VHH binders against F-box/LRR-repeat protein At2g29910. Designs and how they scored, part 4

Target 1, 352 residues: F-box/LRR-repeat protein At2g29910, of Arabidopsis thaliana (Mouse-ear cress) (q1pey8)
Amino acid sequence: MGSRDLISSLPDEILGKVLSLLPTKRAASTAVLSKRWNNLPALVDKLDINDAIGGPGGFPEFIDKTLALLTNSTTIKRTSLNNEFQYGESQVNTWIRSFLERGCLQLYLNAQSLYTIDTEFFTSNTLVELTITGGFSPDGLLPPGGVFFPKLKTLSLVLMTFVDSDMYELFISGCPLLEEFLLRNDEIEIPPVWNALVSSPSIKRLTIVHHFPNYREAHDGCWFRTPNLVYLDYSSYVPDWYEVDLGSLVEARLDLRSWERLRDEKAGGYGDCDSVYDDEEYPDDPILGDVTNLVTGLSNIKTLHLSPDSLEVFYFCCKSMPVFHNLLTLSFESAKKEAGQCCHFSSISLLT

## First folded at step 6 (VHH; framework vhh_8emy_2)

Design s30 (from y13 with N59K)
Fold by ESMFold2-Fast, scan of step 6:
Structure s30 (fold): chain B 352 residues (1-352), chain A 125 residues (1-125)
Amino acid sequence: as target 1 above (352 residues)
Amino acid sequence: QVQLQESGGGLVQPGSSLRLSCAASGFTFDDYAMHWVRQAPGKGPEWVSSISGRGGWTKYATSVKGRFSISRDNPSKTLYLQMNSLRPEDSAVYYCAKGSLEEWIRHFQSGYDYRGQGTQVTVSS
């Protein structure tokens, strides 16, 4: 007789708001308590599916029952699927389809295990925000009609791979109102076949992390064709060349690395080295890469944030430094004070 | 109930090839990602390779890339690992894992019998 009596006395609109704050399991259970609660699923604004808090036992059944209760006319504005445990791919794909058919505006997909997702989900007239992280991968081919997200403003692709390098560009071309794009593909064992091209007239904020120290061929060239870009956050090994259209850029954060530092070392503690070859015969690696066109493209910037490695890249991989006429703020990321870092900085400075 | 049975290991010379198999039962095999994980004596488990439920996507650890190939036969509910150009460093007990690799590794490290018995691969130098 506690808080349930008080909750049952609330108007249906308020009950719907209360349900949107509850985990999916509790919201589904609440709907079956009385006939008055049968209409509450129609008022649920958010559906959070997170098995980390409830474990794997019976969780799919609760999701299936919840979706059945939210049949047809119920619009779910935000859905989050965060799976720590593996479920059947067919079942997970059925859940995603159910969310999209209900006019979902925001979709967050995160999994610790590998799932092949149906490419038919890459079309939605309602979706405004899409995040795909972790183990989700498309089934190889884009939908027969192509990617179609006419209202999408925010896209995040984390540790996701496509079969063909052109699929990244085709995905972005299906998002004509896209304002914010995050692509992160570090920490995976095989670099994706990404052609390092970002081409969009609408993107205003761009975050790119592409970091494969053992794959020089994954850093061959880079294209930023983003004339309306305002903010850039870019982390990568320097390629041989850049082609950029960054005329609207106001602020950038750069973490750029040169190839002269790549050597056999333990990666992430104990295990395999992050290098494919011992450099015993060649103690000094050649300086590879050219950042000149990127740095020139940043000449109108007002705020620039540089990692310690980016400072080295600016000094050794830039053939001519532009004059930054509009630069108001230059900041350096703090780095640990160590003998190696001090010597590294000194090697850049011929001015003792 | 989920059962995984690894086989195909043995003692081989450096440069040799082996094909490991994992027979699965107790679940809808084609709905789940499958993984190969190895453990050398005195070391923690090391992820080797993964394959999606439909077989369209594969991943490999840097140490085995270009030498190992993961595949699956969904009708027979069998996972395979083709190991070529074997090195002494590949010597380990090889386990197959279902679904969430993070969950499997945590339970494996905790000593649960949730994993199969594994198959021993020894590459003599």
Scores: ipSAE 0.000, ipTM 0.417, lowest interface PAE 12.6, mean pLDDT 71

Design s31 (from y13 with N59D)
Fold by ESMFold2-Fast, scan of step 6:
Structure s31 (fold): chain B 352 residues (1-352), chain A 125 residues (1-125)
Amino acid sequence: as target 1 above (352 residues)
Amino acid sequence: QVQLQESGGGLVQPGSSLRLSCAASGFTFDDYAMHWVRQAPGKGPEWVSSISGRGGWTDYATSVKGRFSISRDNPSKTLYLQMNSLRPEDSAVYYCAKGSLEEWIRHFQSGYDYRGQGTQVTVSS
């Protein structure tokens, strides 16, 4: 009994689910090689398309033939596209267009190389979830009012670069029902032109990762205008200022990093002269950054998780510490960098 | 619409200095990082230098570090590259770029003209 005989013995509802878990090449091959199941591709609610299954040169032909087997009326609920550098941008954009035209509800785009994404894809009446990771980037500036995702609830932008800082705000403004937003900017070489502004009346869960240790100007300031935000997960170097509206915030996880102090090299000397240097005679660099407005904006929070670096930021970069009247849970990572420990308090004042 | 116009190139002898300028318009200049990128005949584009929107940080390719200095004048919306101790291998068309260097390189390679016309620098004796 072969694997096709096993598949053919399953009820149609289970066949559709099984096919949605298989790579697209396998699902299409099943339909082509077994003509009794000529409607099986129509039961696939998920397509997982990646270059590992096609090999060099074969992958574009395989995708084109697979999409040709699907009619324009075939509903594709979930699509995942993982792509290699050698495939043409025009072909990749054609594939994405095909997914969106078929009323895709969930779209996951990942590329390990740089691909230009057509800005016309930032309009969909059906998308509920969008994840763009890796090397995808928009082609030029967004046209005014070009972003329109009326049903989008979840958006994840991972290592995605926009040409203009305003595009981030325009993207979010085009998503009136957006509840969950993840932005990760940890580029190796040069920071994106993100203006560090998140403004949304609908976002309830926000994850921001923005780390550029050699680019202090990339951490000039930060704006959180998110009055309905319930959960914040925020990782960054401390900027010069914050302006926040976090009135609904219940939980936060903070991994805030202070700028490096330039005293580490004093102990590298040799001989008797090094032992006569006094720490009081070595000038300390001024402490960079101010977290006061952020911490004040968190004063009504119920659950706070702090990395060890965040404690340093709170100690050195906060001009006045509020009393946390509503704090019930405070978690810290141990001094040995083990899993975080949880503490429960009716109220707390950090550093007082 | 973003417009970038480079100038200041020319034919010079090895060891000479040149100051390149880039006049920018169509965007809020002081909100964006700016870059210098060069392309030599028969080669792809090579990043040369970057400067933050407020001018507080700068970065340089290893090949030009110590010889070139990037600067900007935000009131006049102009980016500069001071090139000292020029070498024959510095001969290239020099372009200025706005914002994301990765986006600029992609658009340059895709045939979209998101760059200015460039300014030719030739170092020859």
Scores: ipSAE 0.000, ipTM 0.155, lowest interface PAE 16.7, mean pLDDT 69

Design s32 (from y13 with S50A)
Fold by ESMFold2-Fast, scan of step 6:
Structure s32 (fold): chain B 352 residues (1-352), chain A 125 residues (1-125)
Amino acid sequence: as target 1 above (352 residues)
Amino acid sequence: QVQLQESGGGLVQPGSSLRLSCAASGFTFDDYAMHWVRQAPGKGPEWVSAISGRGGWTNYATSVKGRFSISRDNPSKTLYLQMNSLRPEDSAVYYCAKGSLEEWIRHFQSGYDYRGQGTQVTVSS
């Protein structure tokens, strides 16, 4: 009696769907309950691997046994590896290789540890979506063919580190069909050696978060060479200059911060530690940065969302404000990141 | 020339505490964030903790959060890691690193000893 007998009576197609909703360990354990279940892991088109399921001692053995039960012809559509424990670098790379060899379409890598990832994995003719979060880093060597993701449409790099600044450009250039790119560097850790360059003819949606209040050198300049970009979500400290090609841009959300010392919550609102005053590392004669070229590049925009800090940046860091001939919607966010008001305008200057 | 010298490791029992130190020289210490990274035998390196140049911001790996505390004394050019409630899985060689994590990873992969000699922590009964 009970669920075991009931489950065994279900058609295989329904069992496959049920198993795809369970964590991989639970799916594998049900397979050992009966001879009918021994083949069911091979029917699962989603493999969801999480070290929280197995715990530190049992997790590697669990993964290895699960992968051994799947045939080499088993199609894996989604793989999530959330590795918060200390596992051997070779073990993790072996798992990733297994996922890619099985034609993985979506790969999510998350870890709190620094792992060297084998750069041979930067070639996949099946990946459509790739997210790398946490401490993963390349082994410093490119495969002979370089980076190659011909079908990749979505790329997210969160707190990633690369050996050289050129790796960001090489990664993006290896993704000819890339439509959506997210780069997030908003932690208190040391800034990556990012060139602040996004160059792509295919990207249509771009999210950049780059906040290092103690490192002005990490905000020296910024280049957006994205002529087909439709949507921009950009959060950063203002660099000394911008060079932009944003001719197709329709909508932007901006959260821009100046280098001025702020002494109250009015000026430091919406912020965390970024706006702390009495920092002796701030320059004695502050240079606020310059957004003139960015704002000019936005002049044809139809929808603009501004944080409170961004409005200050527009007033203090823009040498010449363009007329926004096509602006239909201008919205302001509150100090608590609330989008509390929305205004519709036509042919307006933000200074009027 | 950049020099980093770790110390304070040793053999301790589970549940014990240790304080690691890293003496820095050859660069403007207060202009750079600092990291603690560890490597257990047969395993890859694990980032443990980071602290900003001014000491205003800290971050920790999930595995050590609540047990470890990073701090720095800029006048003495010294980085610290206070480790409480030590577990066998904390056994590793601990290294301090200057600048970008990317720079440290590059040196680690090349076998370059930028990170210094490290200090061995062994948690065993």
Scores: ipSAE 0.000, ipTM 0.129, lowest interface PAE 18.7, mean pLDDT 70

Design s34 (from y13 with S50V)
Fold by ESMFold2-Fast, scan of step 6:
Structure s34 (fold): chain B 352 residues (1-352), chain A 125 residues (1-125)
Amino acid sequence: as target 1 above (352 residues)
Amino acid sequence: QVQLQESGGGLVQPGSSLRLSCAASGFTFDDYAMHWVRQAPGKGPEWVSVISGRGGWTNYATSVKGRFSISRDNPSKTLYLQMNSLRPEDSAVYYCAKGSLEEWIRHFQSGYDYRGQGTQVTVSS
């Protein structure tokens, strides 16, 4: 028989696995080809919804029809919603509610437009992995205890906006089993509000990217209260001070930048092309920030990866350098972004 | 090609002063931080001092702070280290290093170097 007839003869468990590997439009199309596909609501492993292909026309109707084909007992293990076009907030919230009600284990939300999401969605008894990318924000203040993800192990917040910096901490505090956290706030016009605090007894892997070169108002301080953290990947302009508890840290990658005040720039005339004087006409401005407590907190690590800027920060923004008693691997990134060279040591001091 | 040429070393008595110079060529001198690093016989390299590209920011190893002063003359593409109140423990070959110290540490450990030939400083009675 043809391949479609062969597929239709497979056990429902195998058919469900095949459906979970297909993009949602093709999975729904496949169901039309077989009565058996229409009877597999409990075996759907993946729902991938993306309006980038085929544009916004008919997209809401397609989602509504797809969800109507699923029973309330259908488990959708992985759900991805990618919106390149703007839809009504009530429609988007209805879709998210439907995903969560169906026992979603992994949820990926990405939008190019701004959406407020219902604060009740920050509670799920099934979610293990959550990624929110783009213009999502809660529809109000997160109440204390209003976030609860008892099974969540992986959380990624990319360009997510909150009305108050305390909401980041409230979010993390609602995730008692959280092992991996990624926060990325870079390369946008207005930096999101973030109080530079990460506090968690469970996090083992932390990635923080907070980089806004055009905004001099850096955080006054930064807190890493993560005693079980094993791996840190941290990219930021350095604040005036750090308070860290990194006692379990084994490996770190640092891309640290100092707030070197820009020299005065002067136009050559009104309406003309920009004219800049050579750097010799402008005195050097002070480099700002203090990484002493962060670097001291890293003294027991075994592997350290440094960007070129990070090493400059160590020399200008560190009042005293510890001896790295346990350092086995020190890796540097080249200025040309070529592979860094690894060096092995029993101990090292970068300043003495 | 980057070239660094150190000079000004010599044999001096404890308590004396000495000024080291480093002539740089092959790169835009004022765009890069410059470092002084020293190495005594039988010991690993020890970072001594750094100065920012425009000269507005400096830092020093604890062992030399208050005694040594780093400076630069960007028009002449020259780096300086003024060493005051010299002690026998300061005896070492002093090297000028271009750019971030990570590049110098990496190349020194691998047998490469972007530093000059060095200048010997001996502090002895």
Scores: ipSAE 0.000, ipTM 0.374, lowest interface PAE 11.5, mean pLDDT 71

Design s35 (from y13 with S50G)
Fold by ESMFold2-Fast, scan of step 6:
Structure s35 (fold): chain B 352 residues (1-352), chain A 125 residues (1-125)
Amino acid sequence: as target 1 above (352 residues)
Amino acid sequence: QVQLQESGGGLVQPGSSLRLSCAASGFTFDDYAMHWVRQAPGKGPEWVSGISGRGGWTNYATSVKGRFSISRDNPSKTLYLQMNSLRPEDSAVYYCAKGSLEEWIRHFQSGYDYRGQGTQVTVSS
């Protein structure tokens, strides 16, 4: 009623901010309703493309028309592309190219269908934050020097797969100012070919989730070459070795899991049915994995948070425990289960 | 060594059903996720459905959700796709893929074929 008249009375600068809070389809529709709004799409801070709202019919034409209304000099600060429906790969790549050419500062890509993205898109002089999730994959091997994000500070790779493990390193090496990195691999059935190496002089906050309970070979070893890292959040099954440079590390949260429990599950079998021959019983099952080098690398830490599984890993998979001379807080996450009730978690902290 | 053989396609009327099969050999079938991917004339490959090695996890493209059902029989090393309420837009060559979908796409795009021959599905009156 009166709200439409009120909106039309707002100064253009405020009106542009209001439009940045609306989905792109609605913002563009608003512009065509008024001559005053003809140039307002150029003032929109956010371009949010989600085909779930409008369905697939006519959506590509709508996006093409919307982008055509914006000049190539129009800066779009935030761009989000969420695709539920399959579109042509060429069309999707054209949209991504358009976002980057318009000086996008933040880009979020998510799809339910698989798309290859042109590796030429891994170069942007403006991008500060990049998140790639779901169905996007690069269009081939990354050439040395093919990735260049000089201003990128935040990178999130969720369920992203590369053809070669070296591509992860090439991607990170192209981000000289990268401060925050998130890598998540735990929601797909088949592990990516990631070689568990993170090498960066600039990263200060690192989150890694790499969890494949049926693939011991996906947890072969781990390298953290991050001398300026301040905060580590790391979730994984324990590999056989670690090589770490964590000299600046202040705080860590570890959710580490031992192969012992998985081994015990497989050892069970049907022993009671074959009790005449118990020769295959393993009373002293080997504990797999070694965190000694990781734990030694944490010796200067001030705050350490351990999941219950991580505590067991520290007991069984650490050959020699260092002295934590700077440790001020040691926090444990404890699970408490009661019949017919929800799990309760409590945390305890020990100050030195 | 790895071989995948698709079958079960054909010409059907809109609203009909088809069951596709993929016979696998040359690897330990139950250790790998399996996928169905389709390609219509003049279009790129479209991921259709995936299933975990144990069959506990399944996922579907939005375009086929509620109409198609993926399953596997690990003892017989066979992957299945039950296709119901078929539409003209489902017309494509359907391929079976092992493990990493990215590896399958790379091999397809590079001209090295590590997938099966495919099975043609045509939905027409």
Scores: ipSAE 0.000, ipTM 0.128, lowest interface PAE 19.1, mean pLDDT 69

Design s36 (from y13 with T62K)
Fold by ESMFold2-Fast, scan of step 6:
Structure s36 (fold): chain B 352 residues (1-352), chain A 125 residues (1-125)
Amino acid sequence: as target 1 above (352 residues)
Amino acid sequence: QVQLQESGGGLVQPGSSLRLSCAASGFTFDDYAMHWVRQAPGKGPEWVSSISGRGGWTNYAKSVKGRFSISRDNPSKTLYLQMNSLRPEDSAVYYCAKGSLEEWIRHFQSGYDYRGQGTQVTVSS
C-alpha cells in the first residue's frame, strides 16, 4: 500500500509528531486517519527531524521516544537536524550515534549553537551524503585509523574548522568515491586553518568559498590536485602561487579577490593612490598574489564565469595569459546586477 | 552603455602642472581597473598609468614615473591624472580606458572609435 497506509500504522505518539512535520495543508487532510496498525519498524524508511517544529522543551523527548520505538534493523535514510536551541552535547552525540548505527544514508547537521562532535562518527559503511553546517566541530584530532566513508559521494563542510590544516586532506582521503565537495569558510572571526590544498582523484564538482576579510594573512600557495574535476566554483583571496592539475575541467566560476580589497575597506571604501610596487617601503610585507599558474591551468576550459574582482586580479596578478582555444562562453557576474554579461567565441586571449 | 568623458587638458608651458579628469557612467565604476593612455600625432597609443578598482594598486610608464599620479573617486565615479613637471614629449590626446588595457589599445589601433573624444594636452616648445 501507499504512504497513507504507512502513516496510519504509526503509534499515536509518533503520528502526532509526524503530522507536525507536514505542511499545514497536508497535516489538516490527515487529521482523521485511523492509528490501528502496529508495524512501525517495517514501514518507516525516512526520518526528517527539525527542532524548529517542536520547540526546545519537546524536541529531546520526541527524538528519544522515536528512537526507542525503532528497532536496530530500521534504516534511517535521511536525518536533518537543525538545532536552533542549545541542548547538551552528550544528547546530540547520542542522537548522531543512533542515526549512524541504523545505517543512515544521508546526514544533514545544522546548529545555531556550538557543539563538539565525536570524531568516531567519521566512519560509516552506508553514508552517501554528509553535510555539516553551523556550529559543529570535531572533538580533536582524527582517529589514527582516519576517516572511513567508502560510499560517500557528496560532502559539504560549512563553517566547520579542524584544529589542524592537514585534517581536510585526511578527511578527503577517507572518501574514495567522493564526487562533490563543498567547503565554505566565510565571515567568521576565527582565523582559517585550511592550507588551501584539495587533492582527490574522484572529485568532479568542487565549490570552495574561503573569505576572511578581517585577516590579511598571505597564503603561501594553493593546490588543486583534482585531475577528474569537471566544474570548479572558487571564491577566495589570491595566494602567492598556484599548483594545479585541472586537465578535465570544463566550466569554472571565479570570484578572486586581492588583499587590496581589505586595505580599501579599512580606508572607507574609496581607496587612495597607494603604490604597492617597486622600491616602496611598507611596515608589513606586500600583499600581492599571483594567479598565472591557475589561469594557465584553465586553458582548455569551455565556460568561464568571472566576477569584477577576478578581472582586476587577472590584470594585476597574472604575468602571462594563455590562449583559451576551447572557450565558448565567457560571462561576467556582478553583485549589483541579477544578470551578467555574456560573450560566445571559439578562442580568446584576454591579455597580451 | 559604457560612457567615458575626459576633461582638463589645455596649453601649458614646460614645467607646469595639469589635472585630467574622466567621468564614467554605464557600468559599476568601483568594480574595474582604469587606465590612462595617450597618443601624439603620428605615433601609436602609449600606456601612461593604471589604477585598480579599489585604488590600492597603481602602475606607471617609465617615462612618467615620479611626475604623474593616478587616482580615483569611486563615489563620484571619476578618474584623475595629476601631471607635474610637464615636458614637450607629454603633448598628446589623453584617453581614459576601462578594464583590459590590451583590448582597448587593440581597438584603438584597428581604427575603431571605442573611446571618448579624449582631452588634448599641449606643452609649448
Scores: ipSAE 0.000, ipTM 0.284, lowest interface PAE 11.8, mean pLDDT 70

Design s37 (from y13 with T62Y)
Fold by ESMFold2-Fast, scan of step 6:
Structure s37 (fold): chain B 352 residues (1-352), chain A 125 residues (1-125)
Amino acid sequence: as target 1 above (352 residues)
Amino acid sequence: QVQLQESGGGLVQPGSSLRLSCAASGFTFDDYAMHWVRQAPGKGPEWVSSISGRGGWTNYAYSVKGRFSISRDNPSKTLYLQMNSLRPEDSAVYYCAKGSLEEWIRHFQSGYDYRGQGTQVTVSS
């Protein structure tokens, strides 16, 4: 985030006035600053921390002093930590600990640099919503059963890197009331270690974005063991295999991509081929990937949204098409050029 | 703006071969899957074959598998259907279609008009 007007983004006008008067250099008079901070409100419902103000040299001290001015009776319900610069992991972890100890209900973590998060923070008796973005990773392997969020209902993991694929399963297994899960693995140079498994009896809404056009091996198979799932938003390259339990699914949005798109996408990348007819990218078998089990698992849905790329996947990567007896709405987005492309049908066979 | 012009149909005897062509204009041809669909008199439309935008993947209806071959020439923006071992049951108007599932469903299920004039194939004994 830049140096544009950030005062209005602060949770309190008093904090905004303090930040507008914060000197660029730490040598500024602490007597003047302390007098202005004595009147901070005792109750804060939301605390937004953004290091674009004051730069790296001033920011850590400002946060430490701000947290020290909040009383033990102050409940922080919503906390957003957005770090533009890299700080010591110990200091960042100390701030996160402070938020959790104050009974935080919603925590949003975003950083432009890579950080190692203390694994002890994957436990909270109060947290209801957790979003982690921008290069955070645990400081080691998650201990079996070491993740415990008994009240967590919403979890978003964006651009995170884990050391082991089992960490994803351990995270979800520690969230018995989890209703909404978002996993976004795109815009990362190297794919994270993820076994493409989502297994949960409680998840009702699932968003998966897993897009690595240069890494076929990152798309070997996929498991959705989510029997109470109501809504699925799924974007990925077609794997060789699906295993699904989607018996409660009502609505799905699919953005499925064929491997033929790699031919165009590699023209300017580090995996470039000199020829459009690179046999190493396109084996003799004309069909690569199989969505048959996924599509069969969708047979009872009422609403289906398909991207243009999903059309090619349905034609070339599905061995047998079910009859969609309950389908009421089929919508298709044609490269955003035509709005309002929505069809309503009572039962349909898409390709038979 | 989108235009599809089919050609190459005709009257042939059973066991003969025909090659159908479809000239495309008004869109980026190599970005879209293309399809052949046929309609016999008094029958509903039947999907025949599909080819991906880059030509790496093809699919065929069971009734034509092993006899028909779909191909495309992206530089000339032309789609082809090579039909071998033709049977009387193959007699129909053949249409080429751009790769839109919504357009296919709208045209076949909702009674919307098909794009292009089609090309008539008649196989008679």
Scores: ipSAE 0.000, ipTM 0.236, lowest interface PAE 14.4, mean pLDDT 69

Design s38 (from y13 with H35S)
Fold by ESMFold2-Fast, scan of step 6:
Structure s38 (fold): chain B 352 residues (1-352), chain A 125 residues (1-125)
Amino acid sequence: as target 1 above (352 residues)
Amino acid sequence: QVQLQESGGGLVQPGSSLRLSCAASGFTFDDYAMSWVRQAPGKGPEWVSSISGRGGWTNYATSVKGRFSISRDNPSKTLYLQMNSLRPEDSAVYYCAKGSLEEWIRHFQSGYDYRGQGTQVTVSS
């Protein structure tokens, strides 16, 4: 019980219209329903599609018939495609093309299977918000000139892997109006090829989650070249250096982890028992990492929210503390243990 | 040169179990994550499971979570996939791949998939 894949995740009106169609009478039914949909365009302002509805056989037919019912003049403001089952790449790319051709403003792509996305989809004159998860990847090289999303304001990349670390920079450079960027790698997996560089004159809100506890080399350094950034939410193991331009920053939430803390948590187990013993072979090294430049870059901040691990990082990995002359609010998160559950965080704040 | 050799597939009835194995050579096995990927007729490749180089971390596709278990034996340079409660939907050619899900996606994009020949699994009566 508690399945995410319920028929209730689809709009009743859309499902009802699809279910009224018979394969042999598809064309006639499409004409009649297209007229009705044109009279009720609000019904298609948001299209959330979940592939668990009717199983693999029902899902492709549902999408194909739904798209066939819409006229070329029908505007779909939001399209969400959640694929938990495997489908043909050509078919999936046809669906995405149909969504984009109808001028969608928001697109969410999630998959548990590998799908190659045509690189032409990384250019859109209509998209304002784009979310791509790790199941989707570009078909080889990015198009000439890279990515081009002239109206995109919000971009989320979750577990995305590019062939070269420069592709992240090329992706961001193709989004001249980008205001909000989320990059999330919160699985304990082999790190993607990412040079930890975020460079943008337009980004105002940035969320970075980058956790690879067994890979210090994945946390060698970090660049934030975001002079107009207002809000930062940053979770990572502390790298050896920072280079930051955060002159407009007002608020930050930091969840920074020192390398020494990992030895305590490995005793709690990540995976099977053999992995716990392997992790105990870490060398007995001094405290690694340096947040001095990051902390100095935060000196103008008004609101700072720190995890418990961040407090330790500030104490051990910061060579000199700046004066926070504009600081109004300092909040601390506290980790709590519950019976049979993982630790939770709660906010504790101190007005300065 | 990376060489991967899969085995252990076959024809089984729904509800049964199979264990697949993959013998690896041509690289330092314990330095790399390994994955299992499957491809059914008429469908693209689907990632099934990954395991870290030292075996400390595992991840599974939602369709197989709770039924499949990935493991490795680094001294013998062998990767395993224990498949329980098999369903007709699990019928596919199963491939051993060098790298995590993210690394395998990268290899696929670059034309270097490092997959072996595969082993056929058919779940039917």
Scores: ipSAE 0.000, ipTM 0.204, lowest interface PAE 15.9, mean pLDDT 68

